# Designs tried in a protein design chat: VH-VL binders against SAC3 family protein C (SAC3C). Part 8

Target 1, 177 residues: SAC3 family protein C (SAC3C), of Arabidopsis thaliana (Mouse-ear cress) (q67xv2r213to389)
Amino acid sequence: NMEQLAKTLTSLYNIYDANRKPDYIYENEAEFRSLYVLLHLNPSSGVMGEPLSLWFRKLTFALVKSKEICFVRNLLRLYRMGNYKNFLSRTASEATYLQYCISEHHIREMRLVAVQYINNVCYKLQPYPLLRLSQNLKMKELDVESLCHECGLETCTDPDGFTVLPVKQSTFRSPED
Short names: E, the ipSAE of ESMFold2; O, the ipSAE of OpenDDE; V2, 0.75 times the mean of E and O plus 0.25 times the DockQ between their complexes.

## First folded at step 7 (VH-VL)

Design s41 (framework fv_felzartamab; at its last look DockQ between E and O 0.50; V2 from the best seeds 0.00; counts 0 for: pae E 5.7 > 2)
Fold by OpenDDE, look of step 8:
Structure s41 (fold): chain C 177 residues (1-177), chain A 119 residues (1-119), chain B 107 residues (1-107)
Amino acid sequence: as target 1 above (177 residues)
Amino acid sequence: QVQLVESGGGLVQPGGSLRLSCAASGFTFSDYAMNWVRQAPGKGLEWVSYISGSGDSTYYADSVKGRFTISRDNSKNTLYLQMNSLRAEDTAVYYCAREYFDSWGFDYWGQGTLVTVSS
Amino acid sequence: DIELTQPPSVSVAPGQTARISCSGDNIGSYYVYWYQQKPGQAPVLVIYDDSNRPSGIPERFSGSNSGNTATLTISGTQAEDEADYYCQSYDSSTYVVFGGGTKLTVL
């Protein structure tokens, strides 16, 4: 689980720190350190560790400036801002395999935020095409339909044969994880 | 709306000193790292100095180390660049620039202030 | 220390695709940013983190970064795109680094 992963990463960090050369960054250090940030995107996750603000402060400038750390810092910001479009877009296009795997829970959270937002704001008067939603969520249309159903939303087929959310629905519920 | 306004530029003799200011508005100043970037007439962009949001970390280009000092007053939303021992090659338009999000690009720039070092 | 090299000039006909390269050793390991600067104006960020567009930047602007080369691509180039373009990155020892700039001329 995530807690075990966090502990493992902490142990890994300690090993690297114990053997650190002055002004040296190990080849894969920026990447595995970025995983710590991803594990702590949600402060309510219960994952053990120090606040990210303190964590970042302890990093060397070289690590902070690394592409990997910059990437997860951006994800953290997007996540906190509720910017689901950019969060989902960047994770889909730029995350490494391991980063993506660790981010899956957060990706799901952002997708649920998106579905709720679409239901509450975007199609109060007109149907909302699932194809458009799939583009925003970075999901296949069939998977989007399933997600909508999980959220208590109904779908229908418009006169052109496309699947849509017909109108704002009051039955929305956030699925429990 | 984010706004950056530089001031303090002018004509100075070699060996002289100037202090540039950058007044920031439209955002929480202390949350953003700030930079100075200069551009000599007809030349390209050259990074000069970096300062973190809190002001605890500063970095300088080799060309200005020991001569320039970057600082900030977050209570006044102002960025500073103290320039000492000025040289002819320091002649340039000096821009203050805000770093973008948690990335390391610059999303907002002032219009710049011209510093001319000449005898 | 990373050094960024750009062609001094690039010419393109209206409606054609302009490509501006930014070369540096292992530049693909760093984020690259692109700025547009018109005469008498301050630079404007057009691409951040290799391939992302800030709000207000037209979709015809795109960026890529791999290996030793980052590229700014302007599809369907328009007359108003004529400007100087600078690439920028970061290095752990040199910190902020700019390319020499490229003058884009729209013929």
Scores: ipSAE 0.443, ipTM 0.807, lowest interface PAE 1.4, mean pLDDT 91
Fold by ESMFold2-Fast, scan of step 7:
Structure s41 (fold): chain C 177 residues (1-177), chain A 119 residues (1-119), chain B 107 residues (1-107)
Amino acid sequence: as target 1 above (177 residues)
Amino acid sequence: QVQLVESGGGLVQPGGSLRLSCAASGFTFSDYAMNWVRQAPGKGLEWVSYISGSGDSTYYADSVKGRFTISRDNSKNTLYLQMNSLRAEDTAVYYCAREYFDSWGFDYWGQGTLVTVSS
Amino acid sequence: DIELTQPPSVSVAPGQTARISCSGDNIGSYYVYWYQQKPGQAPVLVIYDDSNRPSGIPERFSGSNSGNTATLTISGTQAEDEADYYCQSYDSSTYVVFGGGTKLTVL
């Protein structure tokens, strides 16, 4: 469906461009144009299109700093940097309904990056509280526990009764690998 | 740690050719658009050319269009600039520059390589 | 077809605020980047997207961009801030355009 969505958006963009009026922005144009960025967030994906460097440059001046385009520019940088915490936070608070739907696959990807980072790379050696991970990943605690188990990681209960993730487990495996 | 290292500059006569290279390290090279920016002795910065991360799209300044060709080899993490039909006004330090996350701005620059076009 | 105009030089005493302008028609509708270049060295990005600092750039550097003028502000200017500063943006017809540069002298 992503290929079909890309084709539909391209047709819509052509209609916008063909009917461009000075100082006029069509209703929802910023939002629909922002979906292009979300479809091309991962440069290694197979989705065809114009490179984002050239695509952003071609936006009419009235769209360049619109909130929808600004949001996806920030999201692109967070994605490229692997900043999962801010990516997930901003998507939850700022995305429109359509932006969220298109971003769902990237949201899952960022959550997997987070679990891998906390287990393998993070310098904190103390068990990581699942409640904190739940807040950072924007998920229910039970769903976070299931995600950790999908990644080959075990959870346990601390002396205070809270569920925690022991870090540096060698069993980590990405479910997408 | 991001590094860009240019090479290939030198003295060439008008009408001559030269190929510049830029070796990149410390990042996933194919994820970033790359640019060449030049600076004539004692003068300001002038953008020369752009290439997308995949290498499929290129863009050139009018002053070099038809004479210069930008290319990249992502398997070798290397950017190139083939300069043909060189003119005295092409004399400059040539910088390799990485685009800041598809934003037209440049977050990392190489040290530069001097190209002198003189008889 | 944006042409970016910078003053050729600005001078300031140590500890004072330096302001470097970059003027272009409707520049506030586009993003502006600022670079610092010291003699014999490559440019260094100090401000991106009008007002954001890259990691490692001191807090004394800030930027703004509205209407026809973008401004780089250096608060409490230090001797090591002495350099050439370039603004950069774009328009619909030009991929990238640089200002002419401003030499900042810290007396």
Scores: ipSAE 0.583, ipTM 0.818, lowest interface PAE 1.5, mean pLDDT 88
Fold by ESMFold2, look of step 8:
Structure s41 (fold): chain C 177 residues (1-177), chain A 119 residues (1-119), chain B 107 residues (1-107)
Amino acid sequence: as target 1 above (177 residues)
Amino acid sequence: QVQLVESGGGLVQPGGSLRLSCAASGFTFSDYAMNWVRQAPGKGLEWVSYISGSGDSTYYADSVKGRFTISRDNSKNTLYLQMNSLRAEDTAVYYCAREYFDSWGFDYWGQGTLVTVSS
Amino acid sequence: DIELTQPPSVSVAPGQTARISCSGDNIGSYYVYWYQQKPGQAPVLVIYDDSNRPSGIPERFSGSNSGNTATLTISGTQAEDEADYYCQSYDSSTYVVFGGGTKLTVL
């Protein structure tokens, strides 16, 4: 439950703040504080808490510049821009295990947006190679094929034996999360 | 493309004041935190001051805190450094440097302006 | 207060691998950046976020950062790589910190 996690994290942050040592970041503090940002990536998600603009202003300089906080600030920017390719790439290369687990919903959302975009927008790569989707979505080809099928899209094999997605299929639908 | 041009350097007596400017072009200035970095003749790089893209947050090296003030005018795409109570140790080439939103380091630097503090 | 310690100089034969270290307490918690500075020029960013190259920086430049040490590695070193190299990171008490610089000489 994301709401309960957010409340637990807020309690943890109060403990950090009550015990603030100068020139010190507690072990895993930056990671746990970064999770707040990930829980609030989509302001319409209904997860309660302090708005991110106010929340960021309360961080110490050391926390603001930590790898964990820098990473989630970048993800927030990419999310707001709708830049699914860089969102997925950065998450795959830099997320900690816990950051990735909390981001699963947004990762799936971005993968669905990508599939819809590629199907609905004509590219020079028609039909679209699943290998390219696999690389861009950070998924194994078989899983990409399953995702396409979940979205109501068919895949096929080209003359060279590669799996491809024929674009402009009118059958696209968003699967239930 | 991206361009940063410093101005306002020169010779100043100890205890004097000087204001540096950095004119920015080729990018959305308000999206970027800006920094001043200095280099004394024959020495290494030393960070001086930071200002956030909005201007709401500023930080200073201990060696300049209370004497230097960083500011920006986002409507004019200009970064400033007001330097008061100057000392001989402040003699350096002063660079303005752009810091990207997500901590990508100082990806663009100006050519620098020389400040000499001497009697 | 964290200090970033670099060797004052490193010498390498052309075509060989140069490694420039940057040591600091727990710098693996922060991104490290590397700058090349040639005489009379402003610094140029050659590595950002520990290990990434900006566009236009040759593939022979690479970086790593873990624990208390970051390393800039130049494989197949060329004469044009001769320069001063600075590491840079962040700290809560000193905010932005630079290493003292390393003169790379290609013999």
Scores: ipSAE 0.106, ipTM 0.695, lowest interface PAE 5.7, mean pLDDT 86
ESMFold2 (binder alone), look of step 8: mean pLDDT 93; pTM 0.950

Design s49 (framework fv_felzartamab; at its last look DockQ between E and O 0.11; V2 from the best seeds 0.00; counts 0 for: pae E 10.7 > 2, placed apart)
Fold by OpenDDE, look of step 11:
Structure s49 (fold): chain C 177 residues (1-177), chain A 119 residues (1-119), chain B 107 residues (1-107)
Amino acid sequence: as target 1 above (177 residues)
Amino acid sequence: QVQLVESGGGLVQPGGSLRLSCAASGFTFSDYAMNWVRQAPGKGLEWVSGISWSGSSTYYADSVKGRFTISRDNSKNTLYLQMNSLRAEDTAVYYCAREYFDSWGFDYWGQGTLVTVSS
Amino acid sequence: DIELTQPPSVSVAPGQTARISCSGDNIGSYYVYWYQQKPGQAPVLVIYDDSNRPSGIPERFSGSNSGNTATLTISGTQAEDEADYYCQSYDSSTYVVFGGGTKLTVL
């Protein structure tokens, strides 16, 4: 589970720190350290550990400036801001396999935020095409439809044969994971 | 909107001193690392100095180390560069630049202030 | 100390694709940033984190970074794109590092 992973990573980091050389980063160290950030992206996740603010302060310059740490810092910011579009876009395009796997829960959270936002803000007068939503959520259209249904939203087919969300619906609910 | 306004530039003799200021507005100044970048006439960009959001960490280019001091007053939203023992090669337009949040580039720059070191 | 090397100048005809390289030892392991500077003006960030565009930057600007070379690409180059372009990165020893700059001329 995620808690066990966090503990394992912490042990690994301690090994790195115990063998630290000035301005040296071990192979894959930056990526492994980036995983810690992703595990703690949601403060309510229940994952044990020190606050990220303190964690970052303990990193060496080389680590802080690494692509991996910069990337996850950016994701953290996007996540905290609720910027689902950029979060989903950057995760899809730039995350390593491990980063992506660990981020799957967060990705789902952001997708739910997106669906809620779209339902509440983006369309009141006109149907919203699922294809557009698919592009933003980085999902297949059929999966988007399923997600919308899971959120209590209805879909329909427009006169042109495209699947759309009808006008704003009041039935949205966040599904339980 | 984000604004950075440099001041304090001017003509100074070799060996002299100047203090540059950068007034920041339109954002939470204390949340961002700040930097000084200079550009000699007709030349490229050269990083001079950087300072963390709290001021606890400072960085200097080798060319100015021991002569320049970067500081900030977050209560005044102001960045400073104390330049001592100025040399002719320090002649440049000095820009203050904000680091991109959670990144390491400079997303906002001032218009710069000219420092001329000449006898 | 890492050094970033750019070609001094690049020329392109309007509508063509301009490519500006930034070479450095293992630069692909660090993020690269690109700045546009027009005469008498301050630099403007056009690419951050290798390939991302700030708000307001045209989509014709793109960036890549791999191995020892980062590249700024301007597709469909316009007259207004004529400027000096600088790459920038970070090094643990020297902190911030700029390339020498490239003058892009639109013929």
Scores: ipSAE 0.187, ipTM 0.740, lowest interface PAE 2.5, mean pLDDT 90
Fold by ESMFold2-Fast, scan of step 7:
Structure s49 (fold): chain C 177 residues (1-177), chain A 119 residues (1-119), chain B 107 residues (1-107)
Amino acid sequence: as target 1 above (177 residues)
Amino acid sequence: QVQLVESGGGLVQPGGSLRLSCAASGFTFSDYAMNWVRQAPGKGLEWVSGISWSGSSTYYADSVKGRFTISRDNSKNTLYLQMNSLRAEDTAVYYCAREYFDSWGFDYWGQGTLVTVSS
Amino acid sequence: DIELTQPPSVSVAPGQTARISCSGDNIGSYYVYWYQQKPGQAPVLVIYDDSNRPSGIPERFSGSNSGNTATLTISGTQAEDEADYYCQSYDSSTYVVFGGGTKLTVL
């Protein structure tokens, strides 16, 4: 589980720190350290650990601007701002396989936020095309349709044959509730 | 919109105490680390103290460690700075500042509250 | 134990480019933030993470950070840009570190 992974990562970090040499980065250290950020994207996640602000300050200077650490630092901000489009786009294009796997729960969370936003908050009164949702959520159209149905929302086909999501449906509920 | 409003500043004698408050609104206070930054009259900015989003971790500049205590009440959206054993060198405008998503920079600042330590 | 050094003042003519330096050992390996402070006002974040502008900050503000020097650049400087500018970074031992500040005068 995620809590056990966090403990394993902490043990690994202690080994890295005990053997620290100036300017030296262990193989995959940036990637493994980035996983700590992914486990703590939600400030109240419940995972044991230190605050991210303090954690970032303690990184050796060779790691601070590494590709993996830069990626998760940017991802943290997108996540907390609720910028689901850029969160999902950058994760799809920049994440390593392991970063993607650890992020799966947050990816799902961002997709649910997107569906809720489109249904409840978006000011357009016209039905939302599933093709556009597919592009924004980085999912196949059939998978987006399934996600909408999981959220208690109905989809339909417009006169041109495109699948669309009618907005402002009162039946919305998060499947994670 | 994001607002930070400091209060509690004033004139105090050396060795005295003051408690500063910072009332936050327009954002989810409990999601952000918060900081106090001060500025002596005609001088530059000096970081004083910081606190994590939950209040479980606190940090202090060496010049105030052991004398100042930072705390927060997330249910009241309020940040505090308890200042004890005040010195003339503590005379400054004290700013409340929000940390930018667990980074090392500050995206929003309050208007500041003046603390004058003089006999 | 990083110290950030800024020139105490910089003067430019309106429409010219102002450059304010912030020097510190290996500062290019850490992120730098820049704040603008006008008389009687609180500081305003104008650059974060070396080179990014917050929403509402004019495009004429830009930043860079490499080696031992970070630079705030203001292109086509306007009279309203006259202010004190502070750089800021971090250090694991002292936490938050500010530069001494630079007074920008637009003649």
Scores: ipSAE 0.495, ipTM 0.808, lowest interface PAE 2.3, mean pLDDT 87
Fold by ESMFold2, look of step 11:
Formats: structure tokens, sequence, C-alpha cells
Structure s49 (fold): chain C 177 residues (1-177), chain A 119 residues (1-119), chain B 107 residues (1-107)
């Protein structure tokens, strides 16, 4: 439950702050603080807590430049820009186990953004090969096909036997809305 | 297109009050923290106040705390700055600024509105 | 209370490299932002997060930040780069802090 996790993390941060040593990062502190950013990637999500713009302003010297905080700050920007390709690629290659687990909801959101973009806007590769979408979305081709169907889209087989997405389908709908 | 248009500046006596408005368009206003930054004639930039995307958190420079109140109306896409107990040193062009992806930088600025406090 | 110090002016010949410093205690542990302001205009963000250029900013603009100094570097300076430049960072007690500004003159 994301709400309870956010409350637990806030309690942990209060403990870190109460025991603050100048220019010191406790073991795993940067990773645990990075999880707060991942929980709040979408400002409209309704997850309680301090808004990220204010939260970042309060980070200590050592934490601002940590590998973990730099990574999630980059993910935040990719998410807010809708850059699904780089968001999914960076998450797959750089996220820790905990960062990945917390990000699962946002990974799904970015995959949905990709399907919407490919169907509604992209003109390259018509019809669009599911194999390419599978590679870009970091998911198995069968799962990509299922995702397309959840969005109200049909898939079919081209003359060469490859599964493809016929784009510009008027039946697109977001399964989350 | 992102646009920020300030209004409400003018000539005010010391001790007076003035309310600035910033009309936003071309983006989802309620997703962004917003700020006021001022610049006295011939001087540098000075941050004045900031407000979170929902309006639930507000922040003030020490020089204006207790005299200025930042607010927003997300239904009207408008940012406000209520300025009370104005002083000569508050004379400046006041800019409305949007935070870049909830970062610490300001990627879009209005053209500013001049506030002159003079007896 | 972090204070950001910039030189009041820098002069360069066209085509030379301009370097504008922004000094502050341990500024390298914070992200630094740079703004260009031409006379009568609002500031324009030219560098964010120490070294990144927003879209539309020429690649001759670059930034660095380490230790107590952040630096805006303009390679191959052109006449249109003549402007005031401000660095900006933050502090947990004062939130947003600007440097005093540097007037770049291209002669």
Amino acid sequence: as target 1 above (177 residues)
Amino acid sequence: QVQLVESGGGLVQPGGSLRLSCAASGFTFSDYAMNWVRQAPGKGLEWVSGISWSGSSTYYADSVKGRFTISRDNSKNTLYLQMNSLRAEDTAVYYCAREYFDSWGFDYWGQGTLVTVSS
Amino acid sequence: DIELTQPPSVSVAPGQTARISCSGDNIGSYYVYWYQQKPGQAPVLVIYDDSNRPSGIPERFSGSNSGNTATLTISGTQAEDEADYYCQSYDSSTYVVFGGGTKLTVL
C-alpha cells in the first residue's frame, strides 16, 4: 500500500533528521530517500506528503549529489516530459530492487503513454511492429499485446507473420480512466 | 504556448497596499509551483515568494514575510501577490515565474509589472 | 544564509570564451541555474542543474559546478550574448538565492 509506505518512509526520514551528522549519509539513506521521489512522481496522484519542489530544497549537501538522488531526479524529469523510452530504459538498467518495486505503477503509466503515442501520433512504422514495442517498453510481446487490448486496440498478423499494431484506431481509451 | 501575464502594478504611497495578479495559459497551471521574483530599477534579481502546486505550502523571503501573501486560484489559472505595508524598497518590476518540472529553476517568466512606492 | 557572489562585469572580444563565476560556500553540493537578461526583457533560463541546456539554447553555452564555484562558459562569444547573467541556487533557510549579476560586454 503506497499510502502506508509513504508514512513509513516519512517516519524513517524524521529519524535520519533527528540524528543528522554534518555531511554524512547513513548506510542506504540515499536509496531510502530516493523512494520518496518515486512515490510522488505524479503530483496529482493524491499520495500525501510534502510536494517535491519543497522536498528537494531541504536535501542536505551530501544527498543532493548522491547517485541515488541524481537517478530519481532524472526519472522525475523523464516522467513529467512523457519521455517513456528513456524512462523505461533508465529504470531497467539503473534502478535498485526497491526503486523498481516502488516504480511499478509509473512503469505501467509510461507504457500506456507509449501505446497512446504510437496509436494517436506516431506515423513511423505503419503498422507498428509489436516486437519493436516490446523492446522499447521492456516487456514480453504477449504482455504488449495484452496492454494494447486493455487500451481498446486490436492487433493483427502481417503477411510476414509478425504481430503488429494497426495505428490510428479510434477505439483507444485509457484503462486507468 | 506558455504565457504568464502580470497585472496590478502601479504607483502607491508608502504604507499602502496593492494586489498583483498573474494569468497563466498554455499549460496545466495546477501541476506547477509558482514564484514571484522582483528586480529594483538598475538592480539584480531578488526572490520574493513561492507557492506549491495546490497552494497548501507558501514561502517568503525574510524581507517580505508578514507583509506579503502569495495565493493561487487553480480554477482561474491565476497567481496572486497581496502586498501590504509597502515601503520604498519594494519598488521593483515584479515577475511571475514557473518552476521547471518542480525543480529549483524557473523556465518561464512573465514580462513583469512595475510597482512604484513613493511619497 | 548562502550568498552567491558574481563579478560585476566581464568583457570579451567576439569569438573569445567568456567565463562568469558564481561563488558560494559549498555551492558544488547544490544545483545551479543560470539566467540571461537583455535590457528591458525578462530573464531567460540558459543552464539548469549545473550543466544542462534547455531546448533552444545554443551549444556554445555550458556550465560547471564544483567545490565553491559554479561557472557559466560561453565559447565563441557573439554580439547577441551581451547581457546580464545571474546565477541562482537555493538554501534550506532562504529557499531561493540569486547572485548579484554579471554584465557581459562583447567588444
Scores: ipSAE 0.006, ipTM 0.584, lowest interface PAE 10.7, mean pLDDT 85
ESMFold2 (binder alone), look of step 11: mean pLDDT 93; pTM 0.948

Design s52 (framework fv_felzartamab)
Fold by ESMFold2-Fast, scan of step 7:
Structure s52 (fold): chain C 177 residues (1-177), chain A 119 residues (1-119), chain B 107 residues (1-107)
Amino acid sequence: as target 1 above (177 residues)
Amino acid sequence: QVQLVESGGGLVQPGGSLRLSCAASGFTFSEYAMNWVRQAPGKGLEWVSGISGSGDTTYYADSVKGRFTISRDNSKNTLYLQMNSLRAEDTAVYYCAREYFDDWGFDYWGQGTLVTVSS
Amino acid sequence: DIELTQPPSVSVAPGQTARISCSGDNIGSYYVYWYQQKPGQAPVLVIYDDSNRPSGIPERFSGSNSGNTATLTISGTQAEDEADYYCQSWDSSTYVVFGGGTKLTVL
């Protein structure tokens, strides 16, 4: 449960703050603090908390430019801009395991946006190779095929035995979950 | 497309009051912190005031504390600056600016509205 | 608290590299933004988070920020780059702080 996780992280943050030593940061503190941003990427989310503007301003100088905090600042911008390609690319290459797990629902959201774009906006009527889609969505091929089917799209096998996605399918629908 | 349009500037006597408005469009207004930044003729940029997306938190430069009040009406997508006890040094073009992901950097600016405080 | 100092003017020939400094005590620990302002126009964000370009800003614009100095670099400067440039950062006491601005002249 994400709300329970948010409560646990808040308790951890209080422990960090209560036991703070001058010029010291705790092991994994930057990573755990970055999870707050990931839980609050969508301002309309049901997770209660402090606004991000106030939250960033409370970070110690040692934390504010850590790689974990820089990563989530970049992700926040990409998410708000709807830049799914860079969001998915940077998450795959830069996220820690915990950051990836916490951002899973946003990753799924961006992947759905990407599938819709490829099906609806692609300027040619040529089938889209699933291998390429796998690379762009940062997923295994079988998981990409499953995602396409969840979106109401059919896949097929080309003459060379590779799985492809026919584009411009009118059956596209966003999954209910 | 993001647009910010300021209005309400004009000529006012020292000690007078003015209310500036900024009409926002092209984005979900309530999700962004908003700011006022001013520029005196021939001078540099000076931050005046900021307000959180919800309107619950406000910030002011020391030069305007107690005289200016920032507010917003999210139902109308409008930002306001109520300016009281105006001084000659408040003469400036006032810009409405949208905060970059709640980080006191500004990714979009309006065209500005001129406020002249003179007798 | 942070105070930002910029040179009042910088002059370069077309095609040369322009460098505009923004000095502040321990500024490398803060995020820096750069704005371009042409006469009669609103400022335009050209660099955010020290070194990143918004969409539509030419690749000749770059930024860096370390120690006590942030720098805006314009490689192969064009006549159209002639403008006033402002650095900006923030701190918990003063909130938003702008540098005094630098007039870039391309001759």
Scores: ipSAE 0.286, ipTM 0.716, lowest interface PAE 3.6, mean pLDDT 85

Design s53 (framework fv_felzartamab)
Fold by ESMFold2-Fast, scan of step 7:
Structure s53 (fold): chain C 177 residues (1-177), chain A 119 residues (1-119), chain B 107 residues (1-107)
Amino acid sequence: as target 1 above (177 residues)
Amino acid sequence: QVQLVESGGGLVQPGGSLRLSCAASGFTFSDYAMNWVRQAPGKGLEWVSGISGSGDSTWYADSVKGRFTISRDNSKNTLYLQMNSLRAEDTAVYYCAREYFDSWGFDYWGQGTLVTVSS
Amino acid sequence: DIELTQPPSVSVAPGQTARISCSGDNIGSYYVYWYQQKPGQAPVLVIYDDSNRPSGIPERFSGSNSGNTATLTISGTQAEDEADYYCQSYDSSTYVVFGGGTKLTVL
């Protein structure tokens, strides 16, 4: 449960802060603090907490420039911009196991944004190759095909034997609607 | 496309008041902290004030603390700066600036609005 | 409190490398941002988080930040790069601080 996790992390942060020494950083502190950002990526998540701008301002400089915090600051930017390609690429290459687990819902959300964009907005009118979509979404081709079908979209095989997504299908529906 | 458009600048006498507005478009306004940055004629940039995305937290430069009030209306995508007890040294172009992804840098700026405090 | 010092002016020949410094005690421990401002225009962010370029900023712009000096580097400087350049940093107590600005002249 995300609400329960948020409460547990807040308790942990209080322990870190209460026992702060100027030259000491607790093991995994940067990673555990980064999870707060991931829990609050979506303002409508239902997880209550301090606004991220205030939260970042309270971090020590040893923490704010850490690899883990730098990663989630970049991820927050990409998420707010709807930049699904870079969001998915950076998460696949840079996230720790815990960061990835907390990000699973947002990864799925970004993949849905990508499918909607390609079907509805992409300028190309010719069918979109599933192999290319697989590379961009960081998914196996069969999983991409399943995601397209979940979104109410049909796939087909082109003359060369490749699976493609016909664009501009009016049947698109988010599986989370 | 992100746009920030300032308005409300003008000529005002010392001791007077003025209210600046910044109309934002092209992004989810409530997700971003917003700031006012000023520039006196022929001088450099000076940070004036900032406000969190929710509007619950505000910050001020020492030079304006107690005289200026920053606020926002997220339903109207508008940022405000209420300036009271204006002094000659407040004469500047006032820029509305969006904070870069919950950092203290600024990725988008408005065109600025000129405030002249003179008798 | 952090205080940022920039040279008031830097001159460079077209096609040569321009380097603009931003000096502050322990500045390497803070993120630095660089802005370009042309006459009558609003500032434009050209470097964020020490060394990163926003989309649309030419590759000839780069940044570094270490020890007591952050540097904006413009390789193969072009006439359109002539502008005022400002560094900016922050911390939890200082909030926002700008350098005094550097006027870049392309000879």
Scores: ipSAE 0.039, ipTM 0.637, lowest interface PAE 6.4, mean pLDDT 85

